VH-VL binders against RING finger and SPRY domain-containing protein 1 (RSPRY1). Designs and how they scored, part 32

Target 1, 184 residues: RING finger and SPRY domain-containing protein 1 (RSPRY1), of Homo sapiens (Human) (q96dx4r300to483)
Amino acid sequence: LFLKEGRQLTYEKVNLSSIRAMLNSNDVSEYLKISPHGLEARCDASSFESVRCTFCVDAGVWYYEVTVVTSGVMQIGWATRDSKFLNHEGYGIGDDEYSCAYDGCRQLIWYNARSKPHIHPCWKEGDTVGFLLDLNEKQMIFFLNGNQLPPEKQVFSSTVSGFFAAASFMSYQQCEFNFGAKPF
Key: E = the ipSAE of ESMFold2; O = the ipSAE of OpenDDE; V2 = 0.75 times the mean of E and O plus 0.25 times the DockQ between their complexes.

## First folded at step 22 (VH-VL; framework fv_gevokizumab)

Design Y2 (from X4 with light chain S31N D94Y; at its last look DockQ between E and O 0.64; V2 from the best seeds 0.00; counts 0 for: pae E 3.7 > 2)
Fold by ESMFold2, look of step 22:
Structure Y2 (fold): chain C 184 residues (1-184), chain A 120 residues (1-120), chain B 107 residues (1-107)
Amino acid sequence: as target 1 above (184 residues)
Amino acid sequence: QVQLQESGPGLVKPSQTLSLTCSFSGFSLSTEGVYVGWIRQPSGKGLEWLAHIDWDDYTYYNPSLKSRLTISKDTSKNQVSLKITSVTAADTAVYFCARSPHWGYWFDSWGQGTLVTVSS
Amino acid sequence: DIQMTQSTSSLSASVGDRVTITCRASQSIYNYLNWYQQKPGKAVKLLIYWASTLQSGVPSRFSGSGSGTDYTLTISSLQQEDFATYFCQQSYDYPYTFGQGTKLEIK
């Protein structure tokens, strides 16, 4: 999850034996289902359901991956504590100024309820999506199967607190998180 | 049909403020994803991106010039303006305005350019 | 800033020739690269965006290719109207930057 060397994407794993990095069942919108091991989520409701992970990052360079289980609309990325889940309004991760998200179904990057297109093709089941947070250079970088997008910087003008990995799910959508327990 | 036209003073003295206006037709700057920006070209030299403004009033500036640049829009007049303060001879160039239909990723329509000379 | 380098500033070719113009970025730009054509007294014209996508209305003899740091514009059979200066431009990170241009002269 934690990268110390610059833009070479060299990986130095943090020992997580005293830290349980997983989806936070206490920091989740009302109808999202979280697996017993805390690494997989699915939505069975018609509302846009959201979750943050248990681990807050406030310094350094961090990376996690998600495996796409279903290819529909999900918004996955980074959010601070200040980001609110407005599931009845359809607001999730990337829909406020405290979060930024990758949407591989609609090919969009979301920030502050604004979207912009990206060059990646639509994600497919089995695809690996990467999420880099560089708190030194104040940038977020999204990857699809190792292919990098331009850095996202706008969220840092509005945020001063640490970030959590976070995701939002449309009906019947599902993905699996890897915070470093499996090789990247 | 998309059309853009630059207007400016032609000649500006050093230390003054350069004001440029881009008048356009055939599109609305209120349409999601539409940006209008300014690019300049000194004589016999390459192109330099200066600034652009999006449909939601967010502004983007070249950091090397940001302290001197102000971009603004008047949607009711279909105009985008650029001001450059404290000009020097290095600001002598042809100034282009250009539209991006796609979040600033490329500029598909350009004006003809207007020459601005900074000279005592 | 990402520097864009067009190693050739001027290139002469004959009508019917295949011409390639190269552009190198100082870091990977992941196909966020555009090509423009500039003729004296005319508005700048977009040819190619996102490295290889042909802009509407641009003749099919123009094509773009490349990846990472190295990109090319190809004109498969040069026409009389193709003499112009060609610029590459990256839209990967601000500030957006242009190559210095390659002037194509038809002889």
Scores: ipSAE 0.370, ipTM 0.764, lowest interface PAE 3.7, mean pLDDT 85
Fold by OpenDDE, look of step 22:
Structure Y2 (fold): chain C 184 residues (1-184), chain A 120 residues (1-120), chain B 107 residues (1-107)
Amino acid sequence: as target 1 above (184 residues)
Amino acid sequence: QVQLQESGPGLVKPSQTLSLTCSFSGFSLSTEGVYVGWIRQPSGKGLEWLAHIDWDDYTYYNPSLKSRLTISKDTSKNQVSLKITSVTAADTAVYFCARSPHWGYWFDSWGQGTLVTVSS
Amino acid sequence: DIQMTQSTSSLSASVGDRVTITCRASQSIYNYLNWYQQKPGKAVKLLIYWASTLQSGVPSRFSGSGSGTDYTLTISSLQQEDFATYFCQQSYDYPYTFGQGTKLEIK
């Protein structure tokens, strides 16, 4: 299901040079702050704030990275338009069946309000988290500093396309997104 | 103490449905993170994972056998059941049920296994 | 599917020996690897999970190591009760798959 030995990693084959995705200021919870260049998000509120990017993935293989600026609770991954962002209720990415998220602070994967532990250590400031979406294989793969986790496939029982890069932030958390503006 | 015990028909004819039951004690399948799965072993061969079910009724199947497998649970009875349809001689094996206390990542408790022979 | 290979199907050793059993995955499984012990007439026993974590109640003479595709189970000083068949198992991706086993026999 994954690449065999000697085969180039899938995310290394992805060319995002023609894609200018950024965090969508028009698809963001009320109190999340997005940088002018649209690649950084910070939560200054006590609520769980969320945002989706501007690019919808309907087919193929896609990859983006996040640099951890603060090491607190965040849920970062993929979400469709059907995902609900209810910041006052603590409802974020991974809390419904239309999204899946990586949490490097609590060392969890979130899907449909269910969490399961992963083997990665807690993320630290400066760490790079990778997010692979393979719609051909119907799987999501999360990376921490290049180390990949088992593929997540459950979300595809509910939806098979229309995914956005998305993130939810607890108070005073911040991260930077790379949708291909910089080499991975 | 965690215990698991498999029960099955012992002998099944080809094309019939094999029904297995795993009865367990010492834990609950309502506990978050708990899985119960089935693994089989043909005589003199290695282990083959078949399926497992978690505390929240999510099921996982070996794709090579998915069309023939059905796993279910009865939490109130502390039982997990496995059905295998259209059995052939290739399904002759010792069938084990096993518990995973940590989201299916490993099986820390196993039953003794039950032998199932498919023969005319 | 991920293939798990234990190249050594059988191994002879004596009590007190240091024993090493190897397991190779067809692709990287990033430490999602478990080791089991099987004896005739006994329940399969978990020894190591996540490549190197010793299961509670398992003697400290057992240890696991490795990364990527290659993993090792080590028995530092073999005891009489350790003669058995040992299996590796990956839980990185479905379907879960096992090695073919290594039977450890008395020399």
Scores: ipSAE 0.890, ipTM 0.934, lowest interface PAE 0.5, mean pLDDT 94
ESMFold2 (binder alone), look of step 22: mean pLDDT 92; pTM 0.943

Design Y3 (from X4 with heavy chain E32Y W106Y; at its last look DockQ between E and O 0.68; V2 from the best seeds 0.00; counts 0 for: pae E 3.7 > 2)
Fold by OpenDDE, look of step 22:
Structure Y3 (fold): chain C 184 residues (1-184), chain A 120 residues (1-120), chain B 107 residues (1-107)
Amino acid sequence: as target 1 above (184 residues)
Amino acid sequence: QVQLQESGPGLVKPSQTLSLTCSFSGFSLSTYGVYVGWIRQPSGKGLEWLAHIDWDDYTYYNPSLKSRLTISKDTSKNQVSLKITSVTAADTAVYFCARSPHWGYYFDSWGQGTLVTVSS
Amino acid sequence: DIQMTQSTSSLSASVGDRVTITCRASQSIYSYLNWYQQKPGKAVKLLIYWASTLQSGVPSRFSGSGSGTDYTLTISSLQQEDFATYFCQQSYDDPYTFGQGTKLEIK
């Protein structure tokens, strides 16, 4: 990560001490499977299943990572409580104005049901995707194996706080989440 | 063939509003992923991005000028308009409109530009 | 804002020469870098986008390279029509910013 000269490194600004988040089994689509430790999700259904984490970000800079277990279609990023997850309609993270998602399979960024391409290669099994939320700068930054994309800012026209780490999964997709349990 | 043409008043007085129009052909601003933007160039200086608008009516502005800029589109007329309020001599420049076929990542077609002079 | 610097404002060369123009960003722009050619009285022309992708219709003697903060436009064998001003532009973050330009003149 290369920043402007004299600027503190982004990862040094992240408040990791308070991150005790896990996938929320009480805020999950019907058919998404969450691991007992709350850090892994798997979709065994034919529907587009979604989940939010337990921690709500209202201020500051936050970061989490996802390890790609399967390389199919997933939309991973940030969503507020106002974001709707309609699994039977294929409605997931990034499909409304209250969420934004990275899709490494189709090489897209999703916001308000709009997609735009990014220049990252398709994610592979074992890849690490990073998710930075900076509420001070009102931007989201996505990473693939440490390589960052341009900041996403549009979601902040609709909401400026109350974000959860969130993910939507197509059939037979699986990811592991790191909300600070392991060093990044 | 993609073509863009800028039109403007040529001369504007200080504190007035500058209105520019970009007329284009060879593409539609209803096409997914298409942007049209404005870039200006003062005489003997570099290029400055001002704003652009996408096919879905989302607008993007240079933060330093956002309070003075308004970009809009008329898809039926294949036109994009830019308004700049409270102009000063610093706004004297050649103004270009340009198309981006891929989400604003690059501008592949440019107009020839129109000179706007701000003077009393 | 991301500052784009073209350290060489003007460059003299002859037809047939290999020419390189450099552009440096104040921070990494991760290949979101475009090169343009400007001639008086003509529309600005896109040459390279995403650091190294040649725009359709642009001669193969033009090429782009670089990563992080440092990028280069190369003309392998300069032609008479290539004398112009060249600009780099980053599209990594708003506002999109341009270099000050490098004027390529005939020696």
Scores: ipSAE 0.890, ipTM 0.935, lowest interface PAE 0.5, mean pLDDT 94
Fold by ESMFold2, look of step 22:
Structure Y3 (fold): chain C 184 residues (1-184), chain A 120 residues (1-120), chain B 107 residues (1-107)
Amino acid sequence: as target 1 above (184 residues)
Amino acid sequence: QVQLQESGPGLVKPSQTLSLTCSFSGFSLSTYGVYVGWIRQPSGKGLEWLAHIDWDDYTYYNPSLKSRLTISKDTSKNQVSLKITSVTAADTAVYFCARSPHWGYYFDSWGQGTLVTVSS
Amino acid sequence: DIQMTQSTSSLSASVGDRVTITCRASQSIYSYLNWYQQKPGKAVKLLIYWASTLQSGVPSRFSGSGSGTDYTLTISSLQQEDFATYFCQQSYDDPYTFGQGTKLEIK
């Protein structure tokens, strides 16, 4: 979704038929299981496992959602290529300066391994979490069931573009991604 | 017991740089989630947020004033400083420093304020 | 910038009255709203944060409510010490703006 600047918000819907947005089986930590359709991930290990999607966002305004399948610890948000999956050190998405993540279990926003609380309740199975990236205003906005949080801007001190949807999963945690194939 | 005290020059000439210091006790600026910030109040007017700095040296500025503001801290001295360049009469105000124990979402402890007058 | 409007600049009331002070944001701020009390010559005092959470040590006669763009501070039974100026402040997006204030005066 590209948002043109102006008095009214105007969305340009990107045709995803020519861009197959899915979780990238080749850009994933060792123990994360990705479904055959590429839209669902599950951690089957006792480590913090991470993945990026296949599509790099360089400009405009983009939005995706996930459905919470299990209500445990996950860190879901946006990361550049420079964000490393440092599973040995327990680092996931939001644990470096190249990524920012929403944690609905512990009620935290993560950036550069710093956390801060948010006012959303703990997420539960079936909840819809939204992830907006605005590269024009350089901000990220997280939603729980349509209720939004303050814009997050700190990640743009380190980088300005080249973001992927990304997530990290604690043991036995699972969610399903919607990159636009299903109506929001 | 948390206490904050502002100090500054009292009078500043137009076009000069205003320097303010917040000295505090009863908390550590290195404590996770702690912010210290500056808010001012021109005579007979409301409050205006200027800047804050967090425990990890991240700085946050009012965008309309950012080009003129510099906030810094000295954790070992329990001090936070604010500089405002190129001052005008519009910068005449009482300046407060304040602590947030909670990621800058609210300020629970304030100093008494210090008056700064900009005049020729 | 998110504009915070307190439509009443001055309000007269008597001890024992129930007083309601209102604050409106120019856009939704999702309960990221604080209330402060200011008396001349005194440090500013936090009363309510996140729209409805009472700060420790603040008397229970103070309460906050509201959502979206519209927020209120209520004093259930006004006391002598409550005559002051009250400011709302949003902490949703920078700059973290304040309302103009509502001065609560003796009737």
Scores: ipSAE 0.340, ipTM 0.732, lowest interface PAE 3.7, mean pLDDT 84
ESMFold2 (binder alone), look of step 22: mean pLDDT 91; pTM 0.927

Design Y4 (from X4 with heavy chain G104N W106Y S109P; at its last look DockQ between E and O 0.49; V2 from the best seeds 0.00; counts 0 for: pae E 6.5 > 2)
Fold by ESMFold2, look of step 22:
Structure Y4 (fold): chain C 184 residues (1-184), chain A 120 residues (1-120), chain B 107 residues (1-107)
Amino acid sequence: as target 1 above (184 residues)
Amino acid sequence: QVQLQESGPGLVKPSQTLSLTCSFSGFSLSTEGVYVGWIRQPSGKGLEWLAHIDWDDYTYYNPSLKSRLTISKDTSKNQVSLKITSVTAADTAVYFCARSPHWNYYFDPWGQGTLVTVSS
Amino acid sequence: DIQMTQSTSSLSASVGDRVTITCRASQSIYSYLNWYQQKPGKAVKLLIYWASTLQSGVPSRFSGSGSGTDYTLTISSLQQEDFATYFCQQSYDDPYTFGQGTKLEIK
């Protein structure tokens, strides 16, 4: 998960033996369902439901992936503890100044409740979405099936460290996280 | 047809503020997905990106020049302005404005350019 | 900053020649590479964006290729009107930097 800095990106997997890397059932909005293994989430409510993972990233370069289970609206990316889940108001990850999210259904990047289009095609079931956080260069990079977008930097004007992998789900949406247990 | 035209003072004395205006037609900055930006070219030298402004009033600056640059827009007049403070002879260049899509910062179309000379 | 290097500053060729202009980035730029043509007294013209996509209205004799750090612009059969300076530019990460240019001179 942890990537070494350089022109050629290399990475090493960080084992968090004291804390398993998974979705945090204690850091989740009211109605999101999290699998027993902690790596899959599904919203069955009408509200926009959010979760953060168990590990906090405060230095270095980090990477995780998500497998798209349903191809609908999800906002997946990175958020600090200061990002608030406003599930009944439709505010999730990417909808405040403390989070940034990739939306592969609507082809948008979200920051501070503002969106901009991206060039990736709409995601499909089975697609792999990658999420890189570079705290040295203060940038986030999103990937669809290995194809990367230009860096996103706007969130670093409001916050510089303390990020968690995070996601928000529209009704009936579902994805599966890979924090490094499965090879990328 | 999309067109951009730069206007500026031609001659500016050192330490003064250089003010440039880009007037454009055929598109509006109120349209999502479009930036207007500034690029300069010193005589016989390469091109240097300076700044962009987007439809939502976010500004983007070349980090090496950020403390001296201010970009702004007037959507009702289809104009974008650039100010460069504390100019020196190194700021002598042809200044271009150009349109750029938000998803890729390539520049199309460009204005014709306006020469600004900084001398005492 | 990502440095863009065009190793040839000037190139002489004849009408009808196949011309290749190279551009190298100091790091991978993932095809966020654009090519421009500049003639004296005229606006700069976009030729190719995203490494290989030809801009509307640009003659088909122009093409782009490359990946990673190494990119090329090719003119398959040089015409008299192609006398110009050609710049590459990366659009991957700010500041959005340009190569120093390759001046194409027709013999």
Scores: ipSAE 0.108, ipTM 0.684, lowest interface PAE 6.5, mean pLDDT 84
Fold by OpenDDE, look of step 22:
Order: sequence, then C-alpha cells, then structure tokens
Structure Y4 (fold): chain C 184 residues (1-184), chain A 120 residues (1-120), chain B 107 residues (1-107)
Amino acid sequence: as target 1 above (184 residues)
Amino acid sequence: QVQLQESGPGLVKPSQTLSLTCSFSGFSLSTEGVYVGWIRQPSGKGLEWLAHIDWDDYTYYNPSLKSRLTISKDTSKNQVSLKITSVTAADTAVYFCARSPHWNYYFDPWGQGTLVTVSS
Amino acid sequence: DIQMTQSTSSLSASVGDRVTITCRASQSIYSYLNWYQQKPGKAVKLLIYWASTLQSGVPSRFSGSGSGTDYTLTISSLQQEDFATYFCQQSYDDPYTFGQGTKLEIK
C-alpha cells in the first residue's frame, strides 16, 4: 500500500471492473435521499443520516471515491453489517468498533466513537476523497485529492471482513460516490 | 514540567520475563490524544520502537515482538508498564519511555533510559 | 516494514559550519518524519516533527525539509553544543522505525 520507489499504487492495480455497487436504498436511514442512479446522497433532515452500499467486501483490496458536493460534516468510510446507524442520536459510521470514517470537515478520523486528527486540510467542494480497504493487510487508507494518510488498522481488531462502503451526513450535506462507474 | 523515568531490573536471565516501569509527571494519560511508548537501543546501535499505549487503553505493538510484549497503564499512578517474555541476549539494551502528545506523530519528551542486560 | 536510512553514519564539522543530514525512507512516508538529537548521558531530544516543524524551545538554526522518501535536517551554523548523534524516525506506519543515526563530530 505504501509507495516504494517505482511501485505502482495498490489501488491502481486492483480490478474494479466487476464492481456494480451503489448506495443501498434498503439500507439507509429514514431521511437520507439517494439519487435514482444510486450514486449520490443528500441529507435534508436535521438528523445524522447514514447509508451503506450494496456490495459487501469479504476479501481482497477495494477502492472507491467520493466527490464532496458540500463541505460540511460527513463521516465517510467503511462499515460492517454490525454497525448501527441511529440517526436521531447522532450515531453514524465510525461511532462503533465495526466502522471507520474519514471526516474532512472537522479533520478527524472516527473509530469506535473516538476521533483523532489527521493532517489533511479541510475538504472543499469538488474535492475527491479516496477510500482503500485492504483486507489482506488489514488496513484502511484515506486519500484527499490523492494525498495519502497513514493506514487505519484498529477496526480489524473487531472485524476482518464484511465491509461496506458507508457514509453519514449532517444536515444539508451531499456527496457523490464512484464505485468504479468512472475511472479513478 | 513533563518528565518520564524508566525503572527496571538491570539484569535478567535468559528465558525470564523482563518487567519495566515508566513513571511520569507533568501530564496525565487520561488526556485525550496522549500516548506513552517504549523504545530500546542496543549498545552502539539504532533505536527500536517496541510498543505504546494511549489514553483510552488502546495498545500498539511492534509486529516482530508482539507475541512477547505486553504494555499496560495505571493512570492513577501515572505509570506505564512493559513486559517482555522469553528474553535473550538480543534484548540487552537501554530502554526508554517517551510521551507522544499528538497521536504518536512524535515522541517528546523522553526518559533518560534504563539499561537492561540479559545474561546467564 | 519501512526502512529508514541515514547514508552518513558519521560527519565531521567545525563550529560555524552549515551541516546537512539526510534520511531516506524505503517508501513514501508523506512527511511523517521526525528528527531527534541524542547526547551521551542525556535524554533524547525532539528537534523537528512532521518533516519541517520546529519543536518549541529548539534553536532556529535547526530546520527540516523534504517530502516523499527523502528528508533533510539542516543546522545553519553549527554550535559547540550541537555535536551529537541525530536520528530520523517515521511515524507513518508501524513499526515506527528509526534511522541508524548520524554522529556529528568536531573536526
């Protein structure tokens, strides 16, 4: 996952052509709006709304990207089926031991309701956030416009498979997801 | 002023368990984002990170030594302990404890270190 | 593991000299690089963190630069108290590895 001299980025090597993932309208908080094509989510409610994608990752290396449409508070990353999203309680991805999330607004990484700072600047509208899940190495890596953060490994102490791309949104936040429909 | 001080047995026999204690002052390991870690240095050699523990009792170990390492904390006593099992001559080193105030981005300050010799 | 290499194990210089110490990572560490000073009988001292940020209380003659795999510690005008061993350390991924050190000696 780490760039050695002359080494291609890991996510550039993975074949994502077979990935037909989209946001799961059947696995979404009550007030989150998902676009008809299943690749865009918008929160019009005052609650913290969450969604998981349709594809479960049980092995291998996977990558997806999110385009920031609004620059407010969102927690985006990976969550298993065991993660619980309680929208009225502000409970979202990264708030339990079965999920981990990147927050570009508050410049935090979330896991098990713990937040730690990261060195990325606050995300802006139009920014691209990358999400790499490597189940072989048991690590998650977050990117902002291609800039890589240190790997996150703590979530794998609780679970080692069954991850979904997932996101939680504060009020009036919106993101577009790319699960391979467009080149990364 | 932040200070850390290592204490250990000085001498340990092969196959025994090495127990180290880091006593610190000037900060609390209940403070969010604070880590305390152990680093060792064999004579005339470089530094090797061993383990660290954070304010919320999460532990992190050097993968090459994980099976032999146990790090723990007593927040009420401002102490962090490290145990190394099945020691050999290769474990002879000066052992340092150090604070990481910013989520393990760096170590500051360091203790003076304590020499541990493994010998029969 | 990420290997940290300081190509120069020892360096001789005089007071007043400009000194540079280099550190190379086996892979990109994205500026998660720290510099330390070690003197015999004294605690290891943090000089620079995150590649270029000067630690509070450290003289301004010390500076850090670099990105990707290559980093440099610079002492603009060497003082007598600066003769010591200097280590780089990556905090990008565990295990958090150190360079082998560069001993700065008086010429």
Scores: ipSAE 0.784, ipTM 0.886, lowest interface PAE 0.7, mean pLDDT 93
ESMFold2 (binder alone), look of step 22: mean pLDDT 90; pTM 0.924

Design Y5 (from X4 with heavy chain H102Y W106Y, light chain L54R Q55E; at its last look DockQ between E and O 0.61; V2 from the best seeds 0.00; counts 0 for: pae E 2.5 > 2)
Fold by ESMFold2, look of step 22:
Structure Y5 (fold): chain C 184 residues (1-184), chain A 120 residues (1-120), chain B 107 residues (1-107)
Amino acid sequence: as target 1 above (184 residues)
Amino acid sequence: QVQLQESGPGLVKPSQTLSLTCSFSGFSLSTEGVYVGWIRQPSGKGLEWLAHIDWDDYTYYNPSLKSRLTISKDTSKNQVSLKITSVTAADTAVYFCARSPYWGYYFDSWGQGTLVTVSS
Amino acid sequence: DIQMTQSTSSLSASVGDRVTITCRASQSIYSYLNWYQQKPGKAVKLLIYWASTRESGVPSRFSGSGSGTDYTLTISSLQQEDFATYFCQQSYDDPYTFGQGTKLEIK
């Protein structure tokens, strides 16, 4: 989960050291299905289902990737423990002041239930989405197939705890997480 | 048609507060994604972004000037105001207001600008 | 702060010429770049946003290109009305900085 800007090779050694991270089956909304290895999630319910990973980060620079399995609405990013899953109200990651999310279907960045458009094309099956958290510079950066967006900073004005990788899934949506076990 | 017009004091003494008003028509600052901002052009220098305010009252400031700037809006009057405290000669510039129709990524409509001179 | 450099302060050209104005960012800005036109006595006019998207009502002779740190504005056949000062601006990270301008003058 470590990245030097513009130099990808150095983080691969750090990523191998951090392969223990997975989706937290004890920090997940009611209907989300999590694979046995803890790296894949799927929603088959009508509600907006959410999950956090097992590892909380509160210092340094961290990075993870997601492979898009289905190209529908998902909100994927970073959340503190204060972010609440309101799955029956349609609120997920990016829909409160404690989380920020990338939506590659609708081409939006979500924070505090407000959205703004981004310039990435709609994501497609097989795309790789990157999620960088820089706790030194207090910014989040999202990538689609290596192309990065402007830094997101607003979520740091309200946070009181460390961050988890986190995601929310509309009906029939699925993706696979890479917290460093596979090379980026 | 979208129109913006700046108004200000013309002359301000050093250490005082500069107050500027942008009056606009042809759009509403209540529309999602709409920002109104302030840009200045000091003599002998290029354009400098100062601040903008969005439809939902979030404010955004140039970090180097943030402690001296206050942007506010009155949506019912179609006005956006900027205050700059503790002015010096370096604040002498033409001040523009401008609208972004799209989350501040670009400014498609600008006022004509108003000159403000800081002098004793 | 991201510095935007327009290496040419003034450019002389004739009506009908193809003109290219350049802009360099001090770091990658991922096509978050705008071009503006400023004429004396007129409001500043947006020409191009996101490096290459032409604003509505802007003549097709204006085009933008570039990526990373290097961007250009091209006027394919210069018209009398195009003599003005041209500014680039990045909208990637605050402060949203401008180039110093390139004044396009009639020969």
Scores: ipSAE 0.506, ipTM 0.800, lowest interface PAE 2.5, mean pLDDT 88
Fold by OpenDDE, look of step 22:
Structure Y5 (fold): chain C 184 residues (1-184), chain A 120 residues (1-120), chain B 107 residues (1-107)
Amino acid sequence: as target 1 above (184 residues)
Amino acid sequence: QVQLQESGPGLVKPSQTLSLTCSFSGFSLSTEGVYVGWIRQPSGKGLEWLAHIDWDDYTYYNPSLKSRLTISKDTSKNQVSLKITSVTAADTAVYFCARSPYWGYYFDSWGQGTLVTVSS
Amino acid sequence: DIQMTQSTSSLSASVGDRVTITCRASQSIYSYLNWYQQKPGKAVKLLIYWASTRESGVPSRFSGSGSGTDYTLTISSLQQEDFATYFCQQSYDDPYTFGQGTKLEIK
């Protein structure tokens, strides 16, 4: 359903002028499919596939949202350029010290390959997950349908800037991203 | 049964380093999700969280005191230690150690506390 | 820092009374609120965590409620052993902070 980079005709039909950021087809695991407008990702592979967005956050406060299309295992959050995506090894966002991820399926927060439980219920199809990055306060905050979790701060012991919105997908998982194209 | 017991010097002079030890039983600080923290209470006042350490040796400090605090653990001895440098009279308090069994969200077991007085 | 305020520092009641202790946070803490009981010479006891979950072994007469910034601890029928100081504590953000305490005294 999704076309990757190289099919120029499909991409030319999409108006990208209002989009601040999109999923980076040049910074993506091999088997992850990204939509022509760069706002939707789907994993059709058996590997753990990851992607970063096109915009690097070096200062200020940033926010984006994800709509859960499928309710399986995904790790969504923030990652720097130093984060490694090793899809065949199950290495994704939150598995190193340079990234932190929200997992609404297993109800976990991931950082440096450590997981801790959060109190949000399992995400469901149609749910909206919010991702706030505050570099002034050095904190990340995750939301499920507007419900706020405690701030995550540990990642800032390793890095304080250069974050990208990022996501890792298990097989047959899909999400839609809103980087400001639509009102939050 | 979970038990925690604080030990300290009782009396410390100003500018010195206060060393506290929490000895515990009935649980292990190698268990995932387990934290041990320190909380103090000046006489007639409320409780103040100082620091805690988790099973994976991650440390968490009260930002207002971070520069003076060092928390560490010896899992083999079932002990957690806290050091407070450059103490003043403001550090006079009963010091408690407490366990959090679930990622620091709550403290379900507390020691009896140990009084530390900072005086010349 | 998040300030926790217990508006009542002391409260007098009788055995059998229904007692309510309130705690207010300076900002929303999203139910990351715990209640503790402190008696002289005894270890602090956890009563309620996550605003409304009663700790194992805690009598059913203790209950917690609230959301956002406002929380309450309720003792449905006060017993003699319940005269103590009660503290609320937020675990939403560091530093974890406590209310100043509410001392429940016998009338």
Scores: ipSAE 0.864, ipTM 0.918, lowest interface PAE 0.6, mean pLDDT 94
ESMFold2 (binder alone), look of step 22: mean pLDDT 91; pTM 0.928

